VHH binders against Iron-regulated protein A (irpA). Designs and how they scored, part 11

Target 1, 312 residues: Iron-regulated protein A (irpA), of Synechococcus elongatus (p12608)
Amino acid sequence: LITNQTIQGFVDQVVVPSYVSVAAGATQLEQALQTYQQAPTAANLEAARQAWRVARDRWEQTECFAFGPADSEGFDGAMDTWPIDRQGLKTAAAQPVEQREDSRKGFHAIEELLFAATEPTLSDRQHLVILATDLTKQAQGLVTRWQQASDQPAYRSVLLSAGSTDSAYPTLNAAGTEIVQGLVDSLSEVASEKIGGPLETQEPDRFESFVSRNTLSDLRNNWTGAWNVYRGQRSDGVAAGSLQQRLQQQHPVIAQQLDQQFATARQALWAIPEPIETNLASPRGKVAVLTAQTAIAAVSDTLERQVLPLVQ
Short names: E, the ipSAE of ESMFold2; O, the ipSAE of ESMFold2 at other seeds; V2, 0.75 times the mean of E and O plus 0.25 times the DockQ between their complexes.

## First folded at step 2 (VHH; framework vhh_ozoralizumab_d1)

Design o13_R10S (from o13 with R106S; at its last look DockQ between E and O 0.02; V2 from the best seeds 0.00; counts 0 for: pae E 21.2 > 2, placed apart)
Fold by ESMFold2 at other seeds, look of step 2:
Formats: sequence, C-alpha cells, structure tokens
Structure o13_R10S (fold): chain B 312 residues (1-312), chain A 121 residues (1-121)
Amino acid sequence: as target 1 above (312 residues)
Amino acid sequence: EVQLVESGGGLVQPGGSLRLSCAASGFTFSAYAMYWVRQAPGKGLEWVSEISGSGTSTKYPDSVKGRFTISRDNAKNTLYLQMNSLRPEDTAVYYCAKWGSTSYPSGFDYRGQGTLVTVSS
C-alpha cells in the first residue's frame, strides 16, 4: 500500500510545509506581541489575540504527525503542554524560560496571559514577549530538525530512506505504520480526551483552549491535519501516491468508507455552535458535541481496524 | 479576569444557620460546575459542595450532607450555600470555586478572599 511516493508526498507536501507554516505563525505572534508591548492599545491587543489563534490553528494541524523529533526532543512539550501551572506562571517572569518546566511556557502559557483577563498588565505584556520568543525558537527548531542535517540526519531523510538496511524505517510498511498510527492516535485523542473528558465530567474548563474559547478551532484543525495527511497534500484534491489514492486503487470499499467518515466528521464539527465550551449547558449543544465525537471516533476506528493492518 | 467575591459569613451559635453568597464575574458562569470549599485553621482545603452549570445536579461529602444546600442563580451570576445545623467543626474560611486545571492545588480554582464562618457559643 505504501510507496516511496506516498512517503515523499507526506513529508514534502504535508509535514515540512506545515511546520514551516507554524514557525511563520509563531514569528507573526511574536511581532504582534512586541507591538502590543510597545503600544498597548485595544487594536494591538486584538491583533495579538488573532495572531495567537492563527499560530494555534497551524500548530493544531500538525498533531497527527507529532512523532519523531516533536515528541522525542521535547518540542511538543515545550510548545503545547496543558494544563499549565497558573500560580507558577505568574511568578515565573523572573525565571529564565530555558530553566522552566513545560507547564510555564508554550501556547497555553501565552493563552493564559493574553486572554484570561480583559487586558494584560504591563508585567504580562513583557512576559508575553519572552514566551513568544521561546515559542518561535521551538517552532524553528522543529523545522530545522526535519529539514537540516547536523549531528543527526534531517528527519525528512530518515523517512525518505525507508526500506534501507540501516534506516530507522527498515521497510516501507514501517514508515506507513507510523503515518497511519499518527492518524489513529490523533483522532482517538480528539474523541476520547479532548471532547470526551469535558463531556463526561460536565466541566467546560477541561476543554484544552477554554481560556481563549479556541477549543472548537483546535478540533477543526486536528481534523484538517488528519485530512491533509490522508489526501497527501494541504490543498483541495487527491495527491498522487497519497494514502487516499492508494486506498482508492487497492481497497476501494475502505476508501469510500473513510472518505464518507471524514466528510461526516467535518460536517459535525462545523455544525457545533461557537464556543464549544458553553455547549455543555444545553441539550441541543450536548447532542451536537456528541455527534462530532462519534463521527471522529468512527474515522479513527476505521483507520485502526481496517487500514493499519494493511501497512503492518 | 475571573472574580469570585464571597459574603455572608459571621459568628453563629451551634445549631444556627447562615447563607453564603458568591458573586461571580469574568467568565460564563452558567457554563461551569461551581463549588464551595473551606479551610479550617491549620487544616488543608476541604470540598463541601458541588453544583452543575444548570443547577440540576448537586453533590456533598458526608460531613455536610443533609445540612448544607448549594444553589445558583445563573441570571444573577450568583452561587449560594445554605448552611443549617452548624457545628463548631464547620468553623472555617469558605471560598467559592470553579474546577481549575490539574496544575492548581487539589484542582480547585478559588480566587476570592473568602468569608469567615465562626460557630461558637
């Protein structure tokens, strides 16, 4: 099922462009926060908040390929740890960011200082720039680890060498397993933890981006990232050699089911009224959230039960 | 900024009653389960009641069950605790709280100054 073209498309058309996009978003957020620090107007606050949402959107599209350097070298931890240490964050402004636990930096630390109050304080504005500079460093570091060799090979090269005797992926199926497992894990976490946790406990602040009311966008971007990996590209259409195309050619019944399940999950996610965090209070809102949870779980289940065995 | 302002505490004799209030602002009050927690002198934080966002589900530990009643008015963003049959061991500073992240001590986000309840003859 998995070919060299499949792996090359995944890396070159989805993963690397996505991480480059994250780094650009982090840079734009850093610049918006510097501008806000220098001129703390309502317009500049709103621009910084929107820059955070843009960077967050781009980051959330990468969750299904958070294997390799993102995990093993601590980039995901530094950028996306939640929950944060709220008490420690407020006193951490004097602590160098490189000495901090992950719970005092990253997207959610920025989210807390930028969104929790009507207006950040002077100290918060200074702290936000420090946090955004670190976020940019981490995002660029991840791009570098995928694109550039140093004391370790670029991770692009690791994946493209699948099938070599001395590769971390000794067969094409080993690389395929990692790609499909990433889809399964991401969508399963969305259904069971990101949606399921708050729904079961009826506690809206257990939604990951509750503070900014951005959780629904996060979930929609998780779907988009998985859809892009499945299609082998970030634009409309079906990429040659993609998982989707290979399944259409070799297992058309599975491909038809997955295509429909992705579409159903998208429809359900986009039907949830904003913000998802308040939908737990009404029966109609709970039904919309449950419908999306079920639809996303169905995608993950088909990938795990029917696609994963084909790449193992 | 989330604000929780407690009131209604005071000195009361054993067997007496008090009604505590908590004025909430800075968040969508009706979307959260709310809690009363207390801290007696020299003791840790103790959960004493929980109410769902809609107000239709309540929970209590055995230490106060049957004596305390939590309620809420979502139109006024206000949480209440009716405390009856008060005992000297109920003496504490009472805080209203919402569920916080796992990075908070005991998981509760209590930000108000609290209101002191003293039960003594």
Scores: ipSAE 0.000, ipTM 0.117, lowest interface PAE 19.8, mean pLDDT 86
Fold by ESMFold2-Fast, scan of step 4:
Structure o13_R10S (fold): chain B 312 residues (1-312), chain A 121 residues (1-121)
Amino acid sequence: as target 1 above (312 residues)
Amino acid sequence: EVQLVESGGGLVQPGGSLRLSCAASGFTFSAYAMYWVRQAPGKGLEWVSEISGSGTSTKYPDSVKGRFTISRDNAKNTLYLQMNSLRPEDTAVYYCAKWGSTSYPSGFDYRGQGTLVTVSS
């Protein structure tokens, strides 16, 4: 099922452009927070909040391929640990960010200082610039790890060498397994933890981006990221050699089922009333959230039970 | 511990107005949609109004639409219900409510003690 073209497209049409997009978003957030620090107007606060949402949305599209450097080299932990240490964050401003525990930096540390109060304090504004500078460094570092050789080979090269002697991926199917497993794990986490946790307890503060009310956007971007990986590109259409095209050619019944399940999950996620945090308690909101959970779980189950065996 | 305390009920003539208040504590008030529900003598609970956590979205059944207005002050952890053009059929105990973890479609497991509204001559 997996070809060299499948792996090449995954890396060059989805992963690398997504990380480049995240780094650009983080840079824009850093600039917006510097502007807000220098001129703390309502307009500059709103611009900074919007810049955070843009960067966060782009990051959420990468969660389905959080293997490799994002996981093994701590980028995911440094950028997106949740829950954060709210009390420790307030006293951590004097501690160099490189020496902080992951729970005191990253997207959700910025979220807390930027969104929890009506307006950030002077101390919060200074701290936000420090946090955004680190987030930008982490995002740029992740791009570098995928594209450039240093004391280690570029991770792009590691994946593209699948099937060669001494590769970390001994066969093309080993790389395919990593890709499909990433989709399974990401969508399973969305259904069982990101949606399932708050739904089970009826506690909206268990939604990951509760403070900013960005959770529904997070979930929608998790779907978008998985869809991009499946179709092999971020633009409209189906990429040559993509998992979707290969399934359409070799396993058309499975492809039709997956295509429909992705479409059903999209419709369900976009039908959830905004914001999800304040609509969970309503009868209409609860039904919509439950429907989305079921639809996302169905995509994950089909990938695990019918697609994963084809690449193992 | 979730606590909801209603006030503002009383006796009013048909066509009159009342404003109900609910003081909330024990949870992050702004995080939850809030509801007003009522129970007329010998009848079941009836949903009266809904407001999102941010206060941006409100909903009403046709029986009260245009007459009742739900609002909230998240800084004060207080929910309000402005009731205008009151009718005898609006006579009920009014409860401030939060949707809970009980089975759907029930779920108003967090309710206050209620405040009685009587509409008569």
Scores: ipSAE 0.000, ipTM 0.099, lowest interface PAE 20.3, mean pLDDT 87
Fold by ESMFold2, look of step 2:
Structure o13_R10S (fold): chain B 312 residues (1-312), chain A 121 residues (1-121)
Amino acid sequence: as target 1 above (312 residues)
Amino acid sequence: EVQLVESGGGLVQPGGSLRLSCAASGFTFSAYAMYWVRQAPGKGLEWVSEISGSGTSTKYPDSVKGRFTISRDNAKNTLYLQMNSLRPEDTAVYYCAKWGSTSYPSGFDYRGQGTLVTVSS
């Protein structure tokens, strides 16, 4: 099922452009926070908050391919650790950011200082710039690890050499398994933990982006990232050699089922009333959230039970 | 160039008081939050107090809350720390700090010698 074209499309049309987009968003967030620090107007605060949401949107579309450098080299930890150490963050002025635990930096540390109070203090504004500079460094480092060789090969090259002696992926099936497993794991986590946890406990602060009320956007971007990997591109249509196209050609019943399940999950996610954090308690909100949970789980189940065996 | 010069430390008995001063130059003092931080023997740097650029907002960790008071005089570019009810565990070198610099883009910029506070009976 998986060809060299499939892997090349995945890397060059989805993964690398997505990480470049994250780095651009982090840079824009850093610039907005610098502007806000120098001119702390209500308009500049809102621009900084919007820049955080844009960078967060882009980051959340990368969840299903967080394997490799994002995981093994600590980028995901540095950028997206949650929960944060709120008390330690308040006293973090004594710690240089490069020496901090992951729980005192990244997206959620910035989220806390930027959104938790009506207005950040002068100290918060100074601290936010330091955190955003580090976030930008991490995001750019991740792009570098995928695109540029150093004492290790670029991860793009590792995947594109699947089937060679020196690749971490000794066969095309090994690379295919990683791609499909990433989809399964991401969508399963959305259904079981990101939605399931708060639903079970009825505690809104168990939603990952509760402080900014951004959790529904996170979930929608997780879906979008998975959809992009399945289609093999970030724009409309179906990429040549993509998982979707290969399934349409070789296993059309599975492809039709997946296409419908993705569409149903999208409809359910976009039907949830904003913000998910305050609407979970209402009967309408609970029904909408449960419907989305079930639809997302169905996509993950089909990928795991019917597609994964085709690449193992 | 940023310069921070601390003074006012000394030997004091438990329960006593000291007032620390920090003379600042080389930057627009009133535009930046200022901090007192301390380093006890064998320990890392610990944040002790924070004051906003205008002086209208202050923060303290629980270990010193109610005993320490940070203040500033923006006309004289001077930061103060009033320390009351001192305890042996307050023994440390105290530094005033500005957040970040072009040489150290993260963390505190505490370039002075600091001033030693020893609390002993």
Scores: ipSAE 0.000, ipTM 0.104, lowest interface PAE 21.2, mean pLDDT 86
ESMFold2 (binder alone), look of step 2: mean pLDDT 79; pTM 0.796

## First folded at step 4 (VHH)

Design p01 (from o13 with E50A; framework vhh_ozoralizumab_d1)
Fold by ESMFold2-Fast, scan of step 4:
Structure p01 (fold): chain B 312 residues (1-312), chain A 121 residues (1-121)
Amino acid sequence: as target 1 above (312 residues)
Amino acid sequence: EVQLVESGGGLVQPGGSLRLSCAASGFTFSAYAMYWVRQAPGKGLEWVSAISGSGTSTKYPDSVKGRFTISRDNAKNTLYLQMNSLRPEDTAVYYCAKWGSTSYPRGFDYRGQGTLVTVSS
């Protein structure tokens, strides 16, 4: 099922452009926070909050391919540890960011200082610039690790060499397994943990981006990222050599089922009343959230039970 | 299916040493950072070491720095923790873990049964 074109499209049309997009978003957030620090107006605060949401949304689209440098070199931990150490964060401003535990930096540390109060303090504004500078460094580092060789091969080259002697991916199917497993794990986590946790306890503060009320956007971007990987590109349509196209050609019944399940999951996610954090307890909100959980779980289950065996 | 199987725990005297092992299967081992986390009786989960996918970068909290060494053998899909100068407060169940699960404290995904380390005279 997996060809060289499938792997190349995954890397060059989805992964690398997504990380470049995250780095651009982080840079814009850093600039917005520098502007807010220099001129702490309501307009500059709102601009910084919007810049955080944009960067966060872009990051959430990458969760389905968090293997390789994002995981193996700690970028995901540095950028997106959750929950944060709120008590440690307030004293961490005196500590160089490079020496901090991951729970005292990244997206959710910025979220806490930017959104938890009606207005950040002077100390918070200074700390936000430090955190955003580190986030930008992490995001740029992740792009560099995928595109540039150093003491290790660029990860783009590692994946594109699948099937070659000494590759971390000894066959094309080994790379395919990594891609499909990423989809399975990401969507399973969305259904069982990101949605399932708060749904089971009926505690809205268990939603990951509760402080900013961005959780529904996180979930929608998790779906978008998985859809982009499946179709092999970030723009509309089906890319040549994509998992979707290959399934349509070789396993049309599975492809039809999966296409429908992705569409059903999208419908369900976009039907959830905004924000999810305040609507979870309403009768319509509960039904919508449960419907979305079930639909997303169905996508993950089909990928695991019917697609994954085709690449193992 | 991802599996992590810890071994090597046991009873040791204060000042003693142990080496823990974790056998990993079901995923591309070298593509993921690995961690050792522990849970002492009646306490929460505590992170004790981290290693990058290539094995070239390691991190330790101050509580174990200089005493514990994390390493990995990517050809054998095995993670190790060398524990020296053991103290009674190191008594805990030790788990090897991956990053990225929100179901566990601090985002660690620990799947196995763990291995018990008891430090007492």
Scores: ipSAE 0.241, ipTM 0.626, lowest interface PAE 4.6, mean pLDDT 90

Design p02 (from o13 with E50R K59Y; framework vhh_ozoralizumab_d1)
Fold by ESMFold2-Fast, scan of step 4:
Structure p02 (fold): chain B 312 residues (1-312), chain A 121 residues (1-121)
Amino acid sequence: as target 1 above (312 residues)
Amino acid sequence: EVQLVESGGGLVQPGGSLRLSCAASGFTFSAYAMYWVRQAPGKGLEWVSRISGSGTSTYYPDSVKGRFTISRDNAKNTLYLQMNSLRPEDTAVYYCAKWGSTSYPRGFDYRGQGTLVTVSS
């Protein structure tokens, strides 16, 4: 099922462009927060909040391939630890960001200072610039780790060498397993924790981006990222050598089922009234959220039970 | 029928360690991802770890990453959770669970009674 073209398309058409997009979003957020710190107007606050949402949305599209450097070298922890240490964040302003626990930096630390109050304080504005500067450094570091050799090979090269004698991926199927397992893990977490946690507790503040009310956008971008990996590209259509194309050619029944399940999950996620945090208060809102959870779980289940065995 | 039997819980002091086990039966264990899920006093269910059917992929939320390790022995149909550097906030009933393709809200299909972990002096 997995070819060299499948792996190359995954890396060059999905992973690397996604991380480049995240780094650009982080840079734009840093610039918006610098502008807001210099001139703390309502317009500049709104621009900074919007820049955070854009950067966050792009980051959420990468969760289905959080293996390799994102996991092993701590980028995911540094950028997206949740929940944050709210008390520790308040006292951490004097501590260099590099020396802080992950719970006192990253997207959700910025979220807390930027969204929790009607207006950030003078101290918050200065702290936001420091946090955004670190976020940009982490995002650019992740791009560099995938694209450029240093003391270690570029991770792009590690995956593209799948099947060679010295590769971390001893077969093409080993790389395929990593890709499919990433899809399974990310979609399973969306259904079981990101949606399932708030549903079980009936507590809206259990939604990950509750402070900013960005959780629905997070979930929609988790779906988009998984869809892009499945199709083998970020633009419309089906890429040559993609998982979707290969399944259509070799396992058309599984492909038809999976294509329909992705479409059903998309329809369900986009039918949830915004913001998702208000949906626990009404029977129709609960049904919409439950419908999305069920549909996303179905995608994850099919990938684990029917696709994963084809690449193991 | 799916049956999951958890064991290994108990009273432990902060900073201590415990190893939980789950004996699974009634389904093809190696074909399913397995989870450890907990419920702390006064809180809802929270998943704390996931392992793929083959055991090649694991995942941890930030609250336990670096402290807990999930593993499985497919020949014995057994799931494990090694818990180190335990904190009072880890006090909970721990459940072994598999992901079902049902319309169930949290997506989990579990049949065990759980095992109580209490972290206090």
Scores: ipSAE 0.000, ipTM 0.255, lowest interface PAE 11.8, mean pLDDT 87

Design p04 (from o13 with S101R; framework vhh_ozoralizumab_d1; at its last look DockQ between E and O 0.65; V2 from the best seeds 0.00; counts 0 for: pae E 6.5 > 2)
Fold by ESMFold2, look of step 5:
Structure p04 (fold): chain B 312 residues (1-312), chain A 121 residues (1-121)
Amino acid sequence: as target 1 above (312 residues)
Amino acid sequence: EVQLVESGGGLVQPGGSLRLSCAASGFTFSAYAMYWVRQAPGKGLEWVSEISGSGTSTKYPDSVKGRFTISRDNAKNTLYLQMNSLRPEDTAVYYCAKWGRTSYPRGFDYRGQGTLVTVSS
């Protein structure tokens, strides 16, 4: 099922452009926070908050390929650890960011200071710039690790060498397994933990981006990232050699089921009224959230039970 | 299906040594940072070591630094923890883990039954 074109498209049309987009978003967030620090107006605060949401959107589309450098070199932890250490964050302003545990930096550390009920203080604004500079460094580091060789090969090259002897991916199917497992892991976590946790406990503040009320956008971007990987590109259509195209050609019944399940999950996610945190209180809101949970789980289940065996 | 199987625990005197192993399968082992975490009876989970996917970077909390050494063999999909100068406070069930993006505590994803280490006279 998996070809060299499949892997190249995944890397060059989805993964690398996504990480480049994240780095650009992080840079814009850093610039907005520098402007806000220099001129702390209400307009500049709102611009910084919006820049955070844009960077967050881009980052959340990368969840299903958080293997390799994102994991193995600690970028995901540095950028996206949650929950944060709220008390430690408040006392950490003088601590060099490179010495901090992951729970005191990254997207959610920035979120805590930037979206707090009380407007950021002078100290908060200085701290926000430090955090955003580190976020930008991490996002750029991810791009570098995928595109450039150093004392380790570029991860693009690691994946594109799949099927070579002595490769980390000794067959094309080994690389295909990683791609499909990434989809399964991301979507199952969305259904079971990101949605399921708050539903099970009935605690709205267990939604990951509760502080900024950005959780529904996170979930919609998780779906978008998975959809982009499946179809092999970030724009509309189906990329040549993509997982979707290969399934349509070789296993059309599975492909039709999966295409419909992705569409049903999208419809359910976009039907949830914002903010998702409010919807836990009402019976109709709970139904909308449960419907989305079930639809996302169905995509993950089909990928795991029917597609994953085809690449192993 | 991701599988993590810990072994090597046992009863040891204070000051003694143990080497733990974790056999990993169902994922590309070298693509993930790996961790050892532990849970003492009646206490929460504590992180005790981290190793990068390549094995070139390791981290430890102050409580075990200098006594514990994490290592990995990517050809055999195996993670190790060498524990020296063991203390009664090291008594716990030890788990190997990979990073879970939003998992508790602190993003660790531990799946195995763990291996019991008891440090007692």
Scores: ipSAE 0.043, ipTM 0.541, lowest interface PAE 6.5, mean pLDDT 88
Fold by ESMFold2 at other seeds, look of step 5:
Structure p04 (fold): chain B 312 residues (1-312), chain A 121 residues (1-121)
Amino acid sequence: as target 1 above (312 residues)
Amino acid sequence: EVQLVESGGGLVQPGGSLRLSCAASGFTFSAYAMYWVRQAPGKGLEWVSEISGSGTSTKYPDSVKGRFTISRDNAKNTLYLQMNSLRPEDTAVYYCAKWGRTSYPRGFDYRGQGTLVTVSS
């Protein structure tokens, strides 16, 4: 099922452009926070908050391929650890960011300082710039690790050499397994933990981006990232050699089921009113959230039970 | 199926040394940072060390820095923890872990039985 074209499209049409987009968003967030620090107007605060949401959107589309450097070199931990240590974050302003535990930096540390109060303090504004500079460094580092060789090969090259004796992926199917497992794990986590956790506890502040009320956007971007991987591209259509196209050619009943399940999950996710964090207050809102949970789980289940065996 | 199998624990006197091993299988080992975590009786998990996928970057909490050394052999899919200058407060069950994509909030995926280290005279 998995070909060299499948892997190349995944890397060059989805992964690398997504990480480049994240780095651009982080840079724009850093610039917005620098402007806000220098001129702390309501307009500049709102611009910084929107820049955070844009960078967050882009990052959340990368969840299903958070293997390789994102994991192995600690970029995901540095950028996306949650929950944060709220008390430690307040005292950490004097601590160099490169020496901090992951719970005191990254997207959610920025979220806390930027959104939790009506307006950040002077100290918070100074701290926000430090955090955003580090986020930009991490995002740019992740792009570099995928695109450029150093003391290790570019991760693009590791995946594109799948099937050689030098690759971490000794067969094409090993690379395919990583790709499909990434889809399974991301969508399963959305259904069982990101949605299921707050539903189980009935505590809205267990939604990951509760502080900014951004969790529904996170979930929608997780779906979008998975959809892009499945189709092999970030734009409309189906990429040549993509997982979707290969399944359509070799296992059309599975492909039809997956296409319908992705569409049903999208419809359910986009039917949840913003913000998801308040939907636990009503039976209608709970039904909308549960419907989305069930639909996302169905995608993950089909990928795990029907597609994953085809790449092993 | 991810498997992590720890070994090398035992009873040792204060000031002594032990080397722990973790055999990993069921995933592309070099694609993931690896961790040692420990749990003392009646306490929660404590992070003890981290090593990048390539093995070129290591990190330690202050409680073990300078005494513990994490390493990995990607050709053998094996993680190690060299523990020197052991103290009674290092007594715990030690687990190797990877970053868990199925953990929420983001956390460690530790699946082995662990290996008991007891530091006592």
Scores: ipSAE 0.108, ipTM 0.580, lowest interface PAE 6.3, mean pLDDT 89
Fold by ESMFold2-Fast, scan of step 4:
Structure p04 (fold): chain B 312 residues (1-312), chain A 121 residues (1-121)
Amino acid sequence: as target 1 above (312 residues)
Amino acid sequence: EVQLVESGGGLVQPGGSLRLSCAASGFTFSAYAMYWVRQAPGKGLEWVSEISGSGTSTKYPDSVKGRFTISRDNAKNTLYLQMNSLRPEDTAVYYCAKWGRTSYPRGFDYRGQGTLVTVSS
């Protein structure tokens, strides 16, 4: 099922452009927070908040391929640890950010200072610039690790060398397993933990981006990232050599089922009333959230039970 | 299927040494940072060591720094923990773990049975 074109498309049409997009979003957030620090107006605060949402949304599209440098070199932890240490964050401003625990930096540390109060304090504005500067450095570092050789080969090259002797991916199917397992794990997490946790307890503050009320956008971008990986590109259509195209060619019944399940999950996620945090308790909101959970779980289950065996 | 099988635990006297091993299978070992975590009787999980996918970066909490050394052999898909100058406080079940998305927000995916380390005379 997996060809060299499948792996190349995954890396060059999805992973690398997604990380480049995240780095651009982080840079824009850093600039917006610098502007807000210099001129703390309501307009500049709103611009900074929107820049955070854009960067966050782009990051959430990468969660289905959090293997390799994102995991192996700690970028995911540095950028997206949750929950944060709220008390430690208050006293951390004087500590160099690179020496801080992951729970005192990253997207959710910025979220806390930017959204928790009606407006950030002077101390918060100064701290936000420090946090955003580090987030930008992490995002740029992740792009660099995928594209550029240093003391280690670029991770792009590691995946593209699948099937070569002494490769981390000894066969094309080993790389395919990594890709499909990433989809399974990320969608399973969305259904069972990101949605399932708050749904089961009826506690809206268990939603990851509760402070900013960005959780529904997080979930929608988790779906979008998985869809991009499946179809092999971020633009509309089915990419040549993509997992979707290969399944359509070799396993059309599975492909039709999976295509429909992705579509059903999308419809369910986009039907959830906004914001999810305040609508969870309503009868309509509960039904919509449960429907989305079921639909996303179905995508994950089909990938695990029917697609994963085809690449093992 | 991800499998992590710990071994090397046992009874050891204070001041003694043990080397724990973890045989990993079912995933691309070098693509993930690996961790050792432990659970003392009646306590929660405590992180005790971290190693990057390449093995070039390691981290330890102050409680074990200078006494424990984490290492990995990516060719053998094996993680190690060298434990020196063991103390009664080190008595725990030791698990090897990777950072797991399905363990959200807990973070650690430890799937093995663990290996019991008892430090006692």
Scores: ipSAE 0.500, ipTM 0.787, lowest interface PAE 2.1, mean pLDDT 91
ESMFold2 (binder alone), look of step 5: mean pLDDT 80; pTM 0.809

